# Designs tried in a protein design chat: miniprotein binders against p81326. Part 8

Target 1, 226 residues: p81326
Amino acid sequence: MLHFGGFIMEINHISKILEKEREEYIRNKVEEYLKQGFSKDDAVNKANQSWRTYIGHRIQDVIYNLLKKFLKDSGLKVTTDKALNNRNLPEELDKVKRLIAINYGEYLFLPDADVIVYKVENNDIKIIAIISVKNSFRERRFETTYWKLKLKESPVTSHIKVFLATPDKDNEISYKCPNGKPKKMRIILEYELDGIYFLKEDFEETEKAKHFGKIVEDIIEISKKL

## First folded at step 13 (miniprotein)

Design W33
Fold by ESMFold2, fold request of step 14:
Structure W33 (fold): chain B 226 residues (1-226), chain A 83 residues (1-83)
Amino acid sequence: as target 1 above (226 residues)
Amino acid sequence: SEEEKKIEELLLKAIKLLWEALELAEKGDYEEAIKKLEEAVKLLEEALKIAKELGNEELIKKVEELLKDVKELIEEIKEKLEE
């Protein structure tokens, strides 16, 4: 059988591996946009914008497939917010959607969560956790804490654990007090969320800030208490 | 060393192939997933050879464990393909 810690811990190389894709990705996208009739300058600009979206989705896909693989043997199931927004939902996913949805008066929205973990027992569905995958914190630094606070407001969703998974390649939240000064973003994220899981080796470990390799064990233990 | 840098390069390529194979298997593309994993095995076997020439016991153990995991995944996917 696969070694959980060894195999999944190779995700700590994700930034190095994916950055190697950048040059080829940009080249291919520029070629695509030139064929569509864009000028060289516009094609390059659009390719760079496309890269930023692509790398975020690529990280999400790796995490999704790893979690699905390693949680399967514990009877835990994994889906995504994108899958839940499809019109052709099987009954199981329709139940998952209704159990995580947040009411905003005349509107009903899913949390902006990339990955959702749940279990099924005798057709009863229990949502265990959502994992938000953040590549960078420049524009939407506290989005994940917003969703945690919203889920906490209702007795139906207050049990749902909210995790952040990030390579944090620019060290925006890797340490609580770099150079002796509190890092506001790290302090608030760690305080409000149920856990932060780093996709790299170098960061300050705490009770809530851990290597990504710990996430499977943590989710399994949480599921046993529900 | 230069040899350790080559081992790292081989490992990173193999890990990427592994992630691609998991994605392919999720889509049901089992034959293509196996091809990716077989390529990863070749890269890992090359990395293992270099690690043994260096006598680096920690790298040898790491590469052997990863190679074992990839080979087990190949067999797991082959079972799915034969269903």
Scores: ipSAE 0.562, ipTM 0.832, lowest interface PAE 1.7, mean pLDDT 87
Fold by OpenDDE base, fold request of step 14:
Structure W33 (fold): chain B 226 residues (1-226), chain A 83 residues (1-83)
Amino acid sequence: as target 1 above (226 residues)
Amino acid sequence: SEEEKKIEELLLKAIKLLWEALELAEKGDYEEAIKKLEEAVKLLEEALKIAKELGNEELIKKVEELLKDVKELIEEIKEKLEE
């Protein structure tokens, strides 16, 4: 059993915990937007949009902190795309940024990388994995897949594992063929990505689709092969 | 049952505190992290008591495992505070 296995398993409650904050959050945001001069309808819409963004960041932060903590003893480091957006990066993070960059000819762009796991050996940085965190699949359903495919095109980045972590509250990708009907999104994401990690218990487990509790072990194992 | 709902409420509160504690610890605020974890322990101990009273073996096991992890985390953070 993974060290702190019980702690990691409780990630299943993340959606419920955050949802309890929703009513108060929405109320406060609506009031804020009304004070800014928006109509009631606009204020409500903006508050709901703000909530979606807020939840996404909160989930990402929890995952980041968990991974940072549980990978530390293995000598692995964790950062985020947000940390890489700074103009004055430490040398280590500047190297990380360069090692995940995707070439578009005249331009380099970073993939969406909510969490980046890397190791430092003999002053060399090796990128191990990128974890994309998605709360829902209403928008940008295959964005993570796009980045995986782009990373695979370069020998510099082809080794980088790309994982998706999600609570999948709406059960959009929890099952491959519920009621005998194929879920296109689940099938494609599982095929193209290196793994999907669920922040819930109710899902169809496969070789690539696992509970989030397995992600630490999987990353450590990958790290040993690099 | 009402008791099961109470256990769930306690667990959710404890889990939130655990996440907050991890964030604090990562920022180097070990003292405040420990306070959060100690509060979580109290909540989990209450949950465990109720679970035992109900005779729910699954909940007992879950809470005991979580308590073990939290206590271990407290000790790890304390060691860092002494460093």
Scores: ipSAE 0.569, ipTM 0.824, lowest interface PAE 1.0, mean pLDDT 91
Fold by OpenDDE base, fold request of step 14:
Structure W33 (fold): chain B 226 residues (1-226), chain A 83 residues (1-83)
Amino acid sequence: as target 1 above (226 residues)
Amino acid sequence: SEEEKKIEELLLKAIKLLWEALELAEKGDYEEAIKKLEEAVKLLEEALKIAKELGNEELIKKVEELLKDVKELIEEIKEKLEE
């Protein structure tokens, strides 16, 4: 059993916990936008959009902190794409940034990488995994898949595992074939990605679709093979 | 039941505090992290009491496991504070 197993399992409540903040958040944002001169309807729409962004970041932060904590004892390190968006990086992070970069000819671009897991051995950095965190799939449904495919195209990055972590509150990808109808998004994401980790209990479990509680042990196991 | 709802409320509050404490600890704010965790322990202990009164073995086990983890985390952070 993973150290702090109970703590990790409580991730199932993340959506409910954060949703309790919504009403107050929306109210405050609506007021802010009204003061800025927006119409009531525009203010409400902007507030709702702001909430979606806000809650996404909150979930990402929770996942980042959990992974950072629970991977530390294994000697693994974590960072984010945001931390890499700096002109002056420490040597270690500069190496990490270069090792996840995707070649577009004249330009190098980074994949979306909410969490990056890596190890340092003998002064060499090995990227282990990239975790994309999604609260909902309304926008950029296959963005993570795109980055996975791009990473596979280079021998430098082909070994990097790409995982999706989501509470999937709207049950967009929780089941492959609900009511006898295939969910294309679930099927494609599961096929193309190295794993999907759910921050909930109500989902169809497969070899690649697991509860978030398994992500730490899976990453550690992958690390041992590199 | 009303008691079950109370347990759920306590758990949700405690879990939120745990996440906040973890963030604080990662930023090096160990003292504030410990305060949040200690508050979480109080909430969980109350939840455990109610669960025991109800005789709900599943909830008892869940809360006890979480309490163990939280207490261990407090000790780890205390060690960091002393460094």
Scores: ipSAE 0.564, ipTM 0.822, lowest interface PAE 1.0, mean pLDDT 91
Fold by OpenDDE base, fold request of step 14:
Structure W33 (fold): chain B 226 residues (1-226), chain A 83 residues (1-83)
Amino acid sequence: as target 1 above (226 residues)
Amino acid sequence: SEEEKKIEELLLKAIKLLWEALELAEKGDYEEAIKKLEEAVKLLEEALKIAKELGNEELIKKVEELLKDVKELIEEIKEKLEE
């Protein structure tokens, strides 16, 4: 039984917990935008957009903190692409940044990497996994897949596992073939990515599609093979 | 039932506190993290009481497991605070 297994399982409630804050958040943002001179309709639309961004960040933060905590005892470290967006990085993070960078000829760009898991061994950095956190699939549905494919193209980054973590509140990818109809997004994401981890119970489990509670163990296992 | 709704409400509040506590602990604010976790324990204990009154074995088990984890986390953070 995973250490803190009960704690991790309760992540299933993340969407409900955060949704409780929505009404107050929207109200406050609407008022803010009205004061800025926006129309009521524009204010509401902007508030809703702001909420989507906010919720995305909150879910990412929760996942980041959980992974950071539960991977620590295994000697694994966690960072984010945001933390790497600094001109003056410590040597360790500078190495991490370089080891996840994708080559575009004259330029190197980082993949979207909400969470980056790595280890330090013999003063060398080994990137283990990148976790993309998605609350909804309204925008950039295959962005994570793009980055996985790009990482796979280089021998420097081809070993990096790319995972998706999502509550999938709208059930966009929870099932492969509900009512006999294939869900294109689920099928493609599961095929192209190394795994999908659900922050909920109601989903179709497969070898690659698992409950978020398994992600810690899976990452640790991968780390031992590197 | 109203009692089940109350349990759910308590659980949701407790879980939120757990996440907040983890964030605080990661920032080095161990004292405040412990306070959040202690509050979560109180909520979970109340939930457990109600679950026992209802005789819901599944909920009892769930809450007990969560309580165990939270208490263990408190001890881990306390150890860091003493370091």
Scores: ipSAE 0.569, ipTM 0.824, lowest interface PAE 1.0, mean pLDDT 91
Fold by ESMFold2, look of step 13:
Structure W33 (fold): chain B 226 residues (1-226), chain A 83 residues (1-83)
Amino acid sequence: as target 1 above (226 residues)
Amino acid sequence: SEEEKKIEELLLKAIKLLWEALELAEKGDYEEAIKKLEEAVKLLEEALKIAKELGNEELIKKVEELLKDVKELIEEIKEKLEE
């Protein structure tokens, strides 16, 4: 389960660590929004929304840095959607962006690809996997599966593995049949995606639903087939 | 117990410092990363002392393994400074 030492195992503490920041974060954001002229009710609502975005980015940053650390010796490189949205992209990252972008005629969209793993061989770039990081499933429940299906449609992108990484604190997808009732969201996500990686200890483990500590080994194995 | 809560508090603080250090090292801020990791070592050494007082073999092994990893990371980052 645990791979590449204790760093990866410690990701299971992420919800506890980040939750300790919540109260101060919310207080500071409410004060900021009140100074901007929002009502108290609007400021509180905006602060809670801001927290959800903040948590998502914090989890993404931890995942990015862990993957970069533990994939480096295997010749694998890691970037983020944030880096790909920079105005002045280096040639390498510009190619990464083009290799995952989906063209809708006059519009070009990046899939839900918070973290991207790729390799460079003979000045050629091969995208290995994209990881979508979700803290909760209140919004954008199936966007990751949509992007997997779109990537599957083209021979150029059909090899790209699409993973979901989540603490799933509220157990929205942690169990396939809780209390004997199928959880549609868990079943669909597990069916359509190449893997779901949990940032906690307690969930129903399957061939596709694993502890996050397994992700480095899985990515390395996939990269060997490409 | 109160001792077990203290160990958890120390571990969570050390883990947060570890993640901050990895981010700093990614940006090339090696000296600040080492500083964060050295702080994490102090927290883990305190946690180890308490775990030994409790005789909790599982916690002792966990903290010792994490200490080893953090100290190895410090040496790796120091090597990058010399490059």
Scores: ipSAE 0.598, ipTM 0.850, lowest interface PAE 1.6, mean pLDDT 88
Fold by ESMFold2, fold request of step 14:
Structure W33 (fold): chain B 226 residues (1-226), chain A 83 residues (1-83)
Amino acid sequence: as target 1 above (226 residues)
Amino acid sequence: SEEEKKIEELLLKAIKLLWEALELAEKGDYEEAIKKLEEAVKLLEEALKIAKELGNEELIKKVEELLKDVKELIEEIKEKLEE
């Protein structure tokens, strides 16, 4: 990250940049839903839900492109769970998919990962980390923790680091004990995950809770040990 | 102040263009990525001019660092385009 550290620090503005799009996005979506025959109240509710999904995808895309750019020179490759769910997978990605799948008896499922970092050596694939991107914690608050615990159950996947990346604009997990009271979400997420990377500067930093600007360095260091 | 709000708006627009250019470059759309980055340079140069008129050394430093990074990215993408 040393050469382009300034680029990474601009991630602090992601919530402000995307929020400026909100009013136009909501207006357009309400019009679309009204044309589909929904009531005004339903159209507004659906537009707000659509906005939350849109923002999540936008943040994920920015993170994906940054990681792909800054990990490339270290021989690390980046993909997404969306790419792995494509019906026509190249052999390399099919192998990645099989290496992160969780066994539920007769069923195999992918963990809910947004971004996956791996390396290829002599046609062998080693998965380094998965990064879950969360814009807010209104629902599915501990989903990422569940997948970390499942990956730990097998020696084949127990090495995979599970990270959370979030702007946390509403300060749901930014501090362990805000106002003197333990925050269950932050404490459990930090305990169970391998790291939390904030897309802002106002948070309680620990060995596991860091600014997103540290993620490339951390991933490279982990890859050297595998 | 209103001048500081103007600088922030210019910075946010430039950063958005930067992220759009990174996505375009990933897809191999190098000419469009360069166009986005050149627009970002113009916005950052305007922000720098206002920051210098205000004498805000902290903002001047931040904008100059981002300008340098964006210009380096433009040259990197131009090299890919020539290959």
Scores: ipSAE 0.625, ipTM 0.856, lowest interface PAE 1.6, mean pLDDT 88

Design W35
Fold by ESMFold2, fold request of step 14:
Structure W35 (fold): chain B 226 residues (1-226), chain A 83 residues (1-83)
Amino acid sequence: as target 1 above (226 residues)
Amino acid sequence: SEEEKKIEELLLKAIKLMFEALELAEKGDYEEAIKKLEEAVKLLEEALKIAKELGNEELIKRVEELLKDVKEMIEEIKEKLEE
């Protein structure tokens, strides 16, 4: 079984679907920034940055809804970092938030955990996995690995699987050794993370680097061991 | 090929509608979600017709699987609407 269902594999086309929105989105954002007094060059740069943030949120929403649909019958629950930051947090979600938070003395911070998968057994919450959704690797290239390392430091969080989900439209990490040369970013991400899940068809598949559709089977198998 | 490009356009639109329907259902907007999925069925049925005219067995199987998935989604959401 390479994926849980046919529909989940269609996320491989998410970049094409979103690309149809880009030109109008950027045009509207450039106009907005020009009205705010930015130069043309600054407005274009800010519009492109806004676009990357927008598609990241759109992809996160799709991933959340797909995982919620396909994990439902396995007794697994799914939430997001956005839901965990709401003002009136239900007790269950407050526990999820506390179970993934990293201590920095007087301060607590959530890791880069766009989507969180957990289960509830006997009134206890067990965090199964967190998924970081990255559209590009321009900034915060290795932040997901940093959070994996921090989670490993405590016996309370060391079991949590840390996955990266990415369309990787520009092939920044799609291949381990393009042209015979090791791609440092792909090698380090694959080594340190528990898995990389691509939202496209064309990439170098390995034991840890897989099509996104495989994530459902992987999460279910992990949950059975916990 | 022109026919293959048309199938791709139909599939991308149908898939987008399916993603939107999941989002709508999560928000409790079940009737609008069903409308999106019914439109996706129409697009997939058109894509299936073209795939059969081309004799592309791989595309036929892919579209038939999507049709099964979208119809199951419609049934699931209709059950929630009746609750």
Scores: ipSAE 0.753, ipTM 0.905, lowest interface PAE 1.0, mean pLDDT 89
Fold by OpenDDE base, fold request of step 14:
Structure W35 (fold): chain B 226 residues (1-226), chain A 83 residues (1-83)
Amino acid sequence: as target 1 above (226 residues)
Amino acid sequence: SEEEKKIEELLLKAIKLMFEALELAEKGDYEEAIKKLEEAVKLLEEALKIAKELGNEELIKRVEELLKDVKEMIEEIKEKLEE
């Protein structure tokens, strides 16, 4: 049983917890945008967009912190693509950045990597997993899949596991065939990615689709094979 | 029931504090993290009391598990403060 098993299960309520802040957040943002000269309708729309971004970041932060904490005892390290977006990186992070970079000929670009899990062995960096965190699937629905496929194209990055973590509040990918109708997004994401981890209980569990509570153990297991 | 709603409210507040404490601890703000966790303990203890009064075994177990976790988190952070 994972240490803090009860706590990790309570991640199921993160969306509900954060949603309590929405009203105040929206009100404040609307006021801000009105002061900037936007119309009421534009201000509301912008506020809602801002909220979506905000809540997404908050969920990412929670997941990042959880993984950082729970993987620490296993000697695994955690970083983010944002942390790698610096001109002056420590050697370790510079190596991480290089090891996740995707080759586009004249250019190298980083995949979207909300969370990057890696280990240091014998002064060598080994990238274990990239976790993409999505609160909703309104935009960039298959972006994570794109990055997974791109990572597979190189022997340098082909071993990197790519996971999706989501509360899936709108039940877009919670079930494969609800009411006998295939959910394209669930099927494709599950097929192409190495795993989907749900921050909720109400989902169809499969070998690749699991509760978020299992992600730590899965990552640790993968790390032992590298 | 009203009591169940109150329990859920207390739980959500406690869980929020636990997540916030986790963030603080990861940033090295251990003192503030402990304060939040201690507050979470109080909320969970209240929730446990109500759950016991209701005789809801499922809620009791859930709250007890969280209480265990939060107390363990406090201990871990305290150990870090002593280092």
Scores: ipSAE 0.689, ipTM 0.870, lowest interface PAE 0.7, mean pLDDT 93
Fold by ESMFold2, fold request of step 14:
Parts: sequence; C-alpha cells; structure tokens
Structure W35 (fold): chain B 226 residues (1-226), chain A 83 residues (1-83)
Amino acid sequence: as target 1 above (226 residues)
Amino acid sequence: SEEEKKIEELLLKAIKLMFEALELAEKGDYEEAIKKLEEAVKLLEEALKIAKELGNEELIKRVEELLKDVKEMIEEIKEKLEE
C-alpha cells in the first residue's frame, strides 16, 4: 500500500522536466538530419517535429507507469493503444481491444485511447476508463469528445469513462472564462467528457477539471460501481 | 531566491529519476530502478537540508513526503527482486 498525493502530484512538473531535455535533443536531431543530407532549415524543422512527438510519448509513458503503480493495489490493470496494436496479443489484451473497438460497418476502429484502465474478475474483463493524452489543442480539438459520443451509442461501451489528460502549457483550456468570455473549447470538453486532468498547477479547478493526482481516487471509486 | 532555484533543480532531477525508475521496474530492470531511486534519495536529502535553512515549512513537508515515497518504492522493488 502507498499513500496518495505526494509523488503522483509531481507530474505537475513534467513540462519543466521535459523542457530541460529539449536543447540537447534538438541539437542531436539536427546533427542527425544534417548527416542524412537535409538542409539546415529542413533539419531544424524535422528536429522540432521529432521533439513534439517525443514529448507526447514521454508524457504517455509517465501517465501509464503512474497509473499502473497507483492502481495495482486496487486490482485494476492498465494498458495502452500501442500494446493493443501488436499482432500477437495475449488473450486478455485481445479481449480489451474488442471491448473498446467501434464498428463502422465493414471497418473497426479503436477510439482515441492512449491509456486504458480495466479490471479482470472471474475471467471477465470490464473496461473502466480511457485516458486521452493531449499536449496541445491546435489541431483535432474535439477528437476526444467525438469518441466519447461514439462509445455512448452502444450499451456495451456506454459505461466507459473518457478522460482527457493534458499539461496545457499554452492555457488553451485552463480557464472557463478567461478575460470574462466563455472559452468554447474548455466548456465543451468539460461538458462532454467525464473529466479533464491537468498536469500543472495553474488552471480553474471544477468537479470535472482536476489535478492529475486525483485521477486514481476517481478511477477507484468508479470501479467499485461496476 | 538562489536557494529556491537550487531546490527546484534538485527536485526536478529527483522526480525525473523516480519516473525513470518506474519505467525500469515495468521492464523488470529492478537493480537499475533501485539505483535511480537511491540517487533520488540523495538529491532529496540535499533539497531537504536547503529547505530547512530557508525555513520553508511547505517545502519541507513536500520533500519529506517525497523521501518517504521514494524509500517505499525502493522497498517494494527490492521485494520483487527477491521473488
């Protein structure tokens, strides 16, 4: 048994931790692309794009490992969309994949589900929550709400909680009414999703918009009802 | 607040080591995970001494809680290593 609150709350510093890696990462990537024959401008552009992808994966990995650590004593299991896309899935993960997939006639697609929390009882699998990790909201701003609505359409997936986890470095959704005007993106995301969990200190906290450290308590409480 | 900047640097490095240790433990690399956590303990102990010199009670409590968490992580991983 571990105490909640201490270490898990330190994820609020993930952006600062990653930023300290940026200069070395970019320098190394620029050198790599220059050796491949790209111009200086192309190498810099490619390195910056590589950096954005890298930090996205790093944040997802940290979230996965924290959730796995803090949920295990409650009998809850955690996996990722990357794990579910492997061709040789263990039977358990194959069942998880089938339980979250959405049918579009002849096609089957997974929702935007970077991290998946589930439980196994008597060889039965129950999906509890899907966490989408978003670093910025410049593109595909409402993708997560689309997947929540699609999951609600089927009785077998309608119980699945859909959460958004974000550092929101640029304050795109941190406040409901910045400058006295409603922020459409924050309001719609908060209304449609089951929760927004921020990886930073500065945001407007509500019943659904919380520090990431609260996600463990929330998931455990939800799991007791399923 | 040069001392506050130093504490922040120590804490960020310790927290990074703790995240890395979790990743290592997930992969089954228990010995390396413990090594990273032991390094984090040293950084947190240094941060605690500076926090006490500043008299910042909130910071002292935060660092003491992190130290407790890291030590519990070390013990948990040691138990898995011996299984």
Scores: ipSAE 0.768, ipTM 0.908, lowest interface PAE 0.9, mean pLDDT 89
Fold by ESMFold2, look of step 13:
Structure W35 (fold): chain B 226 residues (1-226), chain A 83 residues (1-83)
Amino acid sequence: as target 1 above (226 residues)
Amino acid sequence: SEEEKKIEELLLKAIKLMFEALELAEKGDYEEAIKKLEEAVKLLEEALKIAKELGNEELIKRVEELLKDVKEMIEEIKEKLEE
């Protein structure tokens, strides 16, 4: 019954695992940028920016692979925004892309949807959920809530669940009222999103704020109602 | 303790290999994925030995669950390879 124990719970360690790579990664990247002709100061700045991008993509890749592994036996499929931005899409993924796209007049944009879960039933594609993966909330704190609100505005996309997955290593959203003071970012994210899934143990659990280990069960249950 | 620190190091290395193996299997690199998982088994078996010497039942259970998961992953990937 507890098909989702053990390994999936070890995602809680991903930040510590990746941080051990940081020093060597930055050293190698500085060398690369120096060879490209950048000054030492610019090379260091670029290496630090590269690290932040790398660690974000690495966490996203782990989440994608875990969801794909654990959802496959439930008839659910998983893709990514990177895969959907390919110029030559298989017909199935092209349909997924069009089912989550937001219309801005002459322009059609994809929401920030790092990982997308969908099902195929009788030649129909139904988008179940999108998961936004955030390693830090220093910038673009509410971008995910913006996309949830846009998806709610259309009858075609209003059913799509929008989740946030985060290690939240700096405790930016881990508690609703730390020291009696309401944390606006946590309260607004929890209110507007369909769920927040933490890649750690130390956080305030609520109906919408849970350990990442619960996300597979939640997605499966939601898919049964669609 | 120093033994608990060693177990943590072994577990983190094994978990990293398990995540890498999932990525490799997604790309169809099944033989390399199995190689990484077999290395993870060795690390987990070492961690299990130390946990048993400590008599820490919580750590023993955690490591045994991970060993079960890794072995299941190896079997699943071997099935794909044999297709």
Scores: ipSAE 0.655, ipTM 0.869, lowest interface PAE 1.4, mean pLDDT 88
Fold by OpenDDE base, fold request of step 14:
Structure W35 (fold): chain B 226 residues (1-226), chain A 83 residues (1-83)
Amino acid sequence: as target 1 above (226 residues)
Amino acid sequence: SEEEKKIEELLLKAIKLMFEALELAEKGDYEEAIKKLEEAVKLLEEALKIAKELGNEELIKRVEELLKDVKEMIEEIKEKLEE
């Protein structure tokens, strides 16, 4: 039983908790955009877009902090793509950055990696997993799948597990065939990714589709095989 | 029931504080993290009292588990503060 197992399960309520801030956030942003000279309609639209970005980052931060805390005792380390966006990186993070880079011929690019889990053994860094955090699937539905496939093409990165973590508020991928109709996005994401972790209870569980509470144990198990 | 709604409100507030405390602790703000967690304990204790009065075993268990976790988090942070 994971230390703090009760607390991890309460992540199911994170969306509800954050949504309580929405009204005030929108009001403040609308006022800000109006002062900048936008029309009322434009201000409202921009505020809503800002909220989507904001809440996405908040959820990502929560997941990052949880993973960092719960993986620490296992000797695993956690970083983010944001932390890697620096010209002057510590040696360890510079190595991490290089080990997740994707080759495009003349250029190397990093995959979208909201959370990166790695270990250091005998001065060697091994990348264990990349976790993509998605609050909604309105845009870039298969972006995570693209990165998984690209990582799989190189022997340097092919071992890296790619996970998706989501509250799936709009139930876009919670079920494979609701009302007998296949959800293409759920089926493809589950097929291509190493796992989908839900920050909710109401979803169709499979071997790859699990509750977020299992992600720590899964990562630790993977780390032992590397 | 009104009592069940009150328990849910208390739980959501406590959970929010726990997540905020976690973020603060990861940033090294241990003192503020502990303050938030101590407030969460108070909220959870109130929730537990109401749950016991209602005789709702499921809610009692849920709150007790959270209380255990919060107290353990406080202890871990205190240990870091003393280092």
Scores: ipSAE 0.687, ipTM 0.870, lowest interface PAE 0.7, mean pLDDT 93
Fold by OpenDDE base, fold request of step 14:
Structure W35 (fold): chain B 226 residues (1-226), chain A 83 residues (1-83)
Amino acid sequence: as target 1 above (226 residues)
Amino acid sequence: SEEEKKIEELLLKAIKLMFEALELAEKGDYEEAIKKLEEAVKLLEEALKIAKELGNEELIKRVEELLKDVKEMIEEIKEKLEE
């Protein structure tokens, strides 16, 4: 059993915990936008958009901190795409950035990489996994799949595992064929990605679709093969 | 039941504190992290008491597991403070 297995399982409640802050957050943001000169309707819309961004970042931060903590003893390191956006990067992070870059001919672009797991061996960096965190699938439904496919095209990045972590509040990808009807998004994401990790209990488990609590063990196992 | 709702409220508060403590610890704010975890312990102990009074074995098990984890987290952070 993973150390702190009970705590990891309680990640299922993170969305509920954060949702309790929504009303106050929205109220404060609406007031802020009204002071900036927006109409009431615009202020409400902007506040709701801000909330979506905020809650997404909060969930990402929780996942980041959990992975950082639980992977530390295995010698694995964790960073984020945000950390890589700095002009002056430490040598280690500069190498990480280069090792996840996707070639578009004249340009290199980074995949959406909310969390990046890597190891350092003999001063060489090996990228192990990229975790994309999605709170909802209302927008950019297959973006993570795109990045996985792009990473697979290069021998430099083809070994990098791409995982999706989500609470899936709206049950958009929790089940493959609810009521006998195939959920296209679940099927495609599961097929193309290396794994989907749910921050909830109510989902259809498969070899690739697991509870978030298994992600640490899976990453450690992958790291041993690289 | 009202008691079950109270347990759930206590658990959610404790869990929130645990996540906040984790963030603080990762930033090196160990003292503040410990304070939050100690508060979480108090909440969980209260929840455990209520769960035992209700005889809800599932909740008892859940709370006991969290208590174990929180206490272990405190110990780990304390070890880092001594280094």
Scores: ipSAE 0.690, ipTM 0.871, lowest interface PAE 0.7, mean pLDDT 93

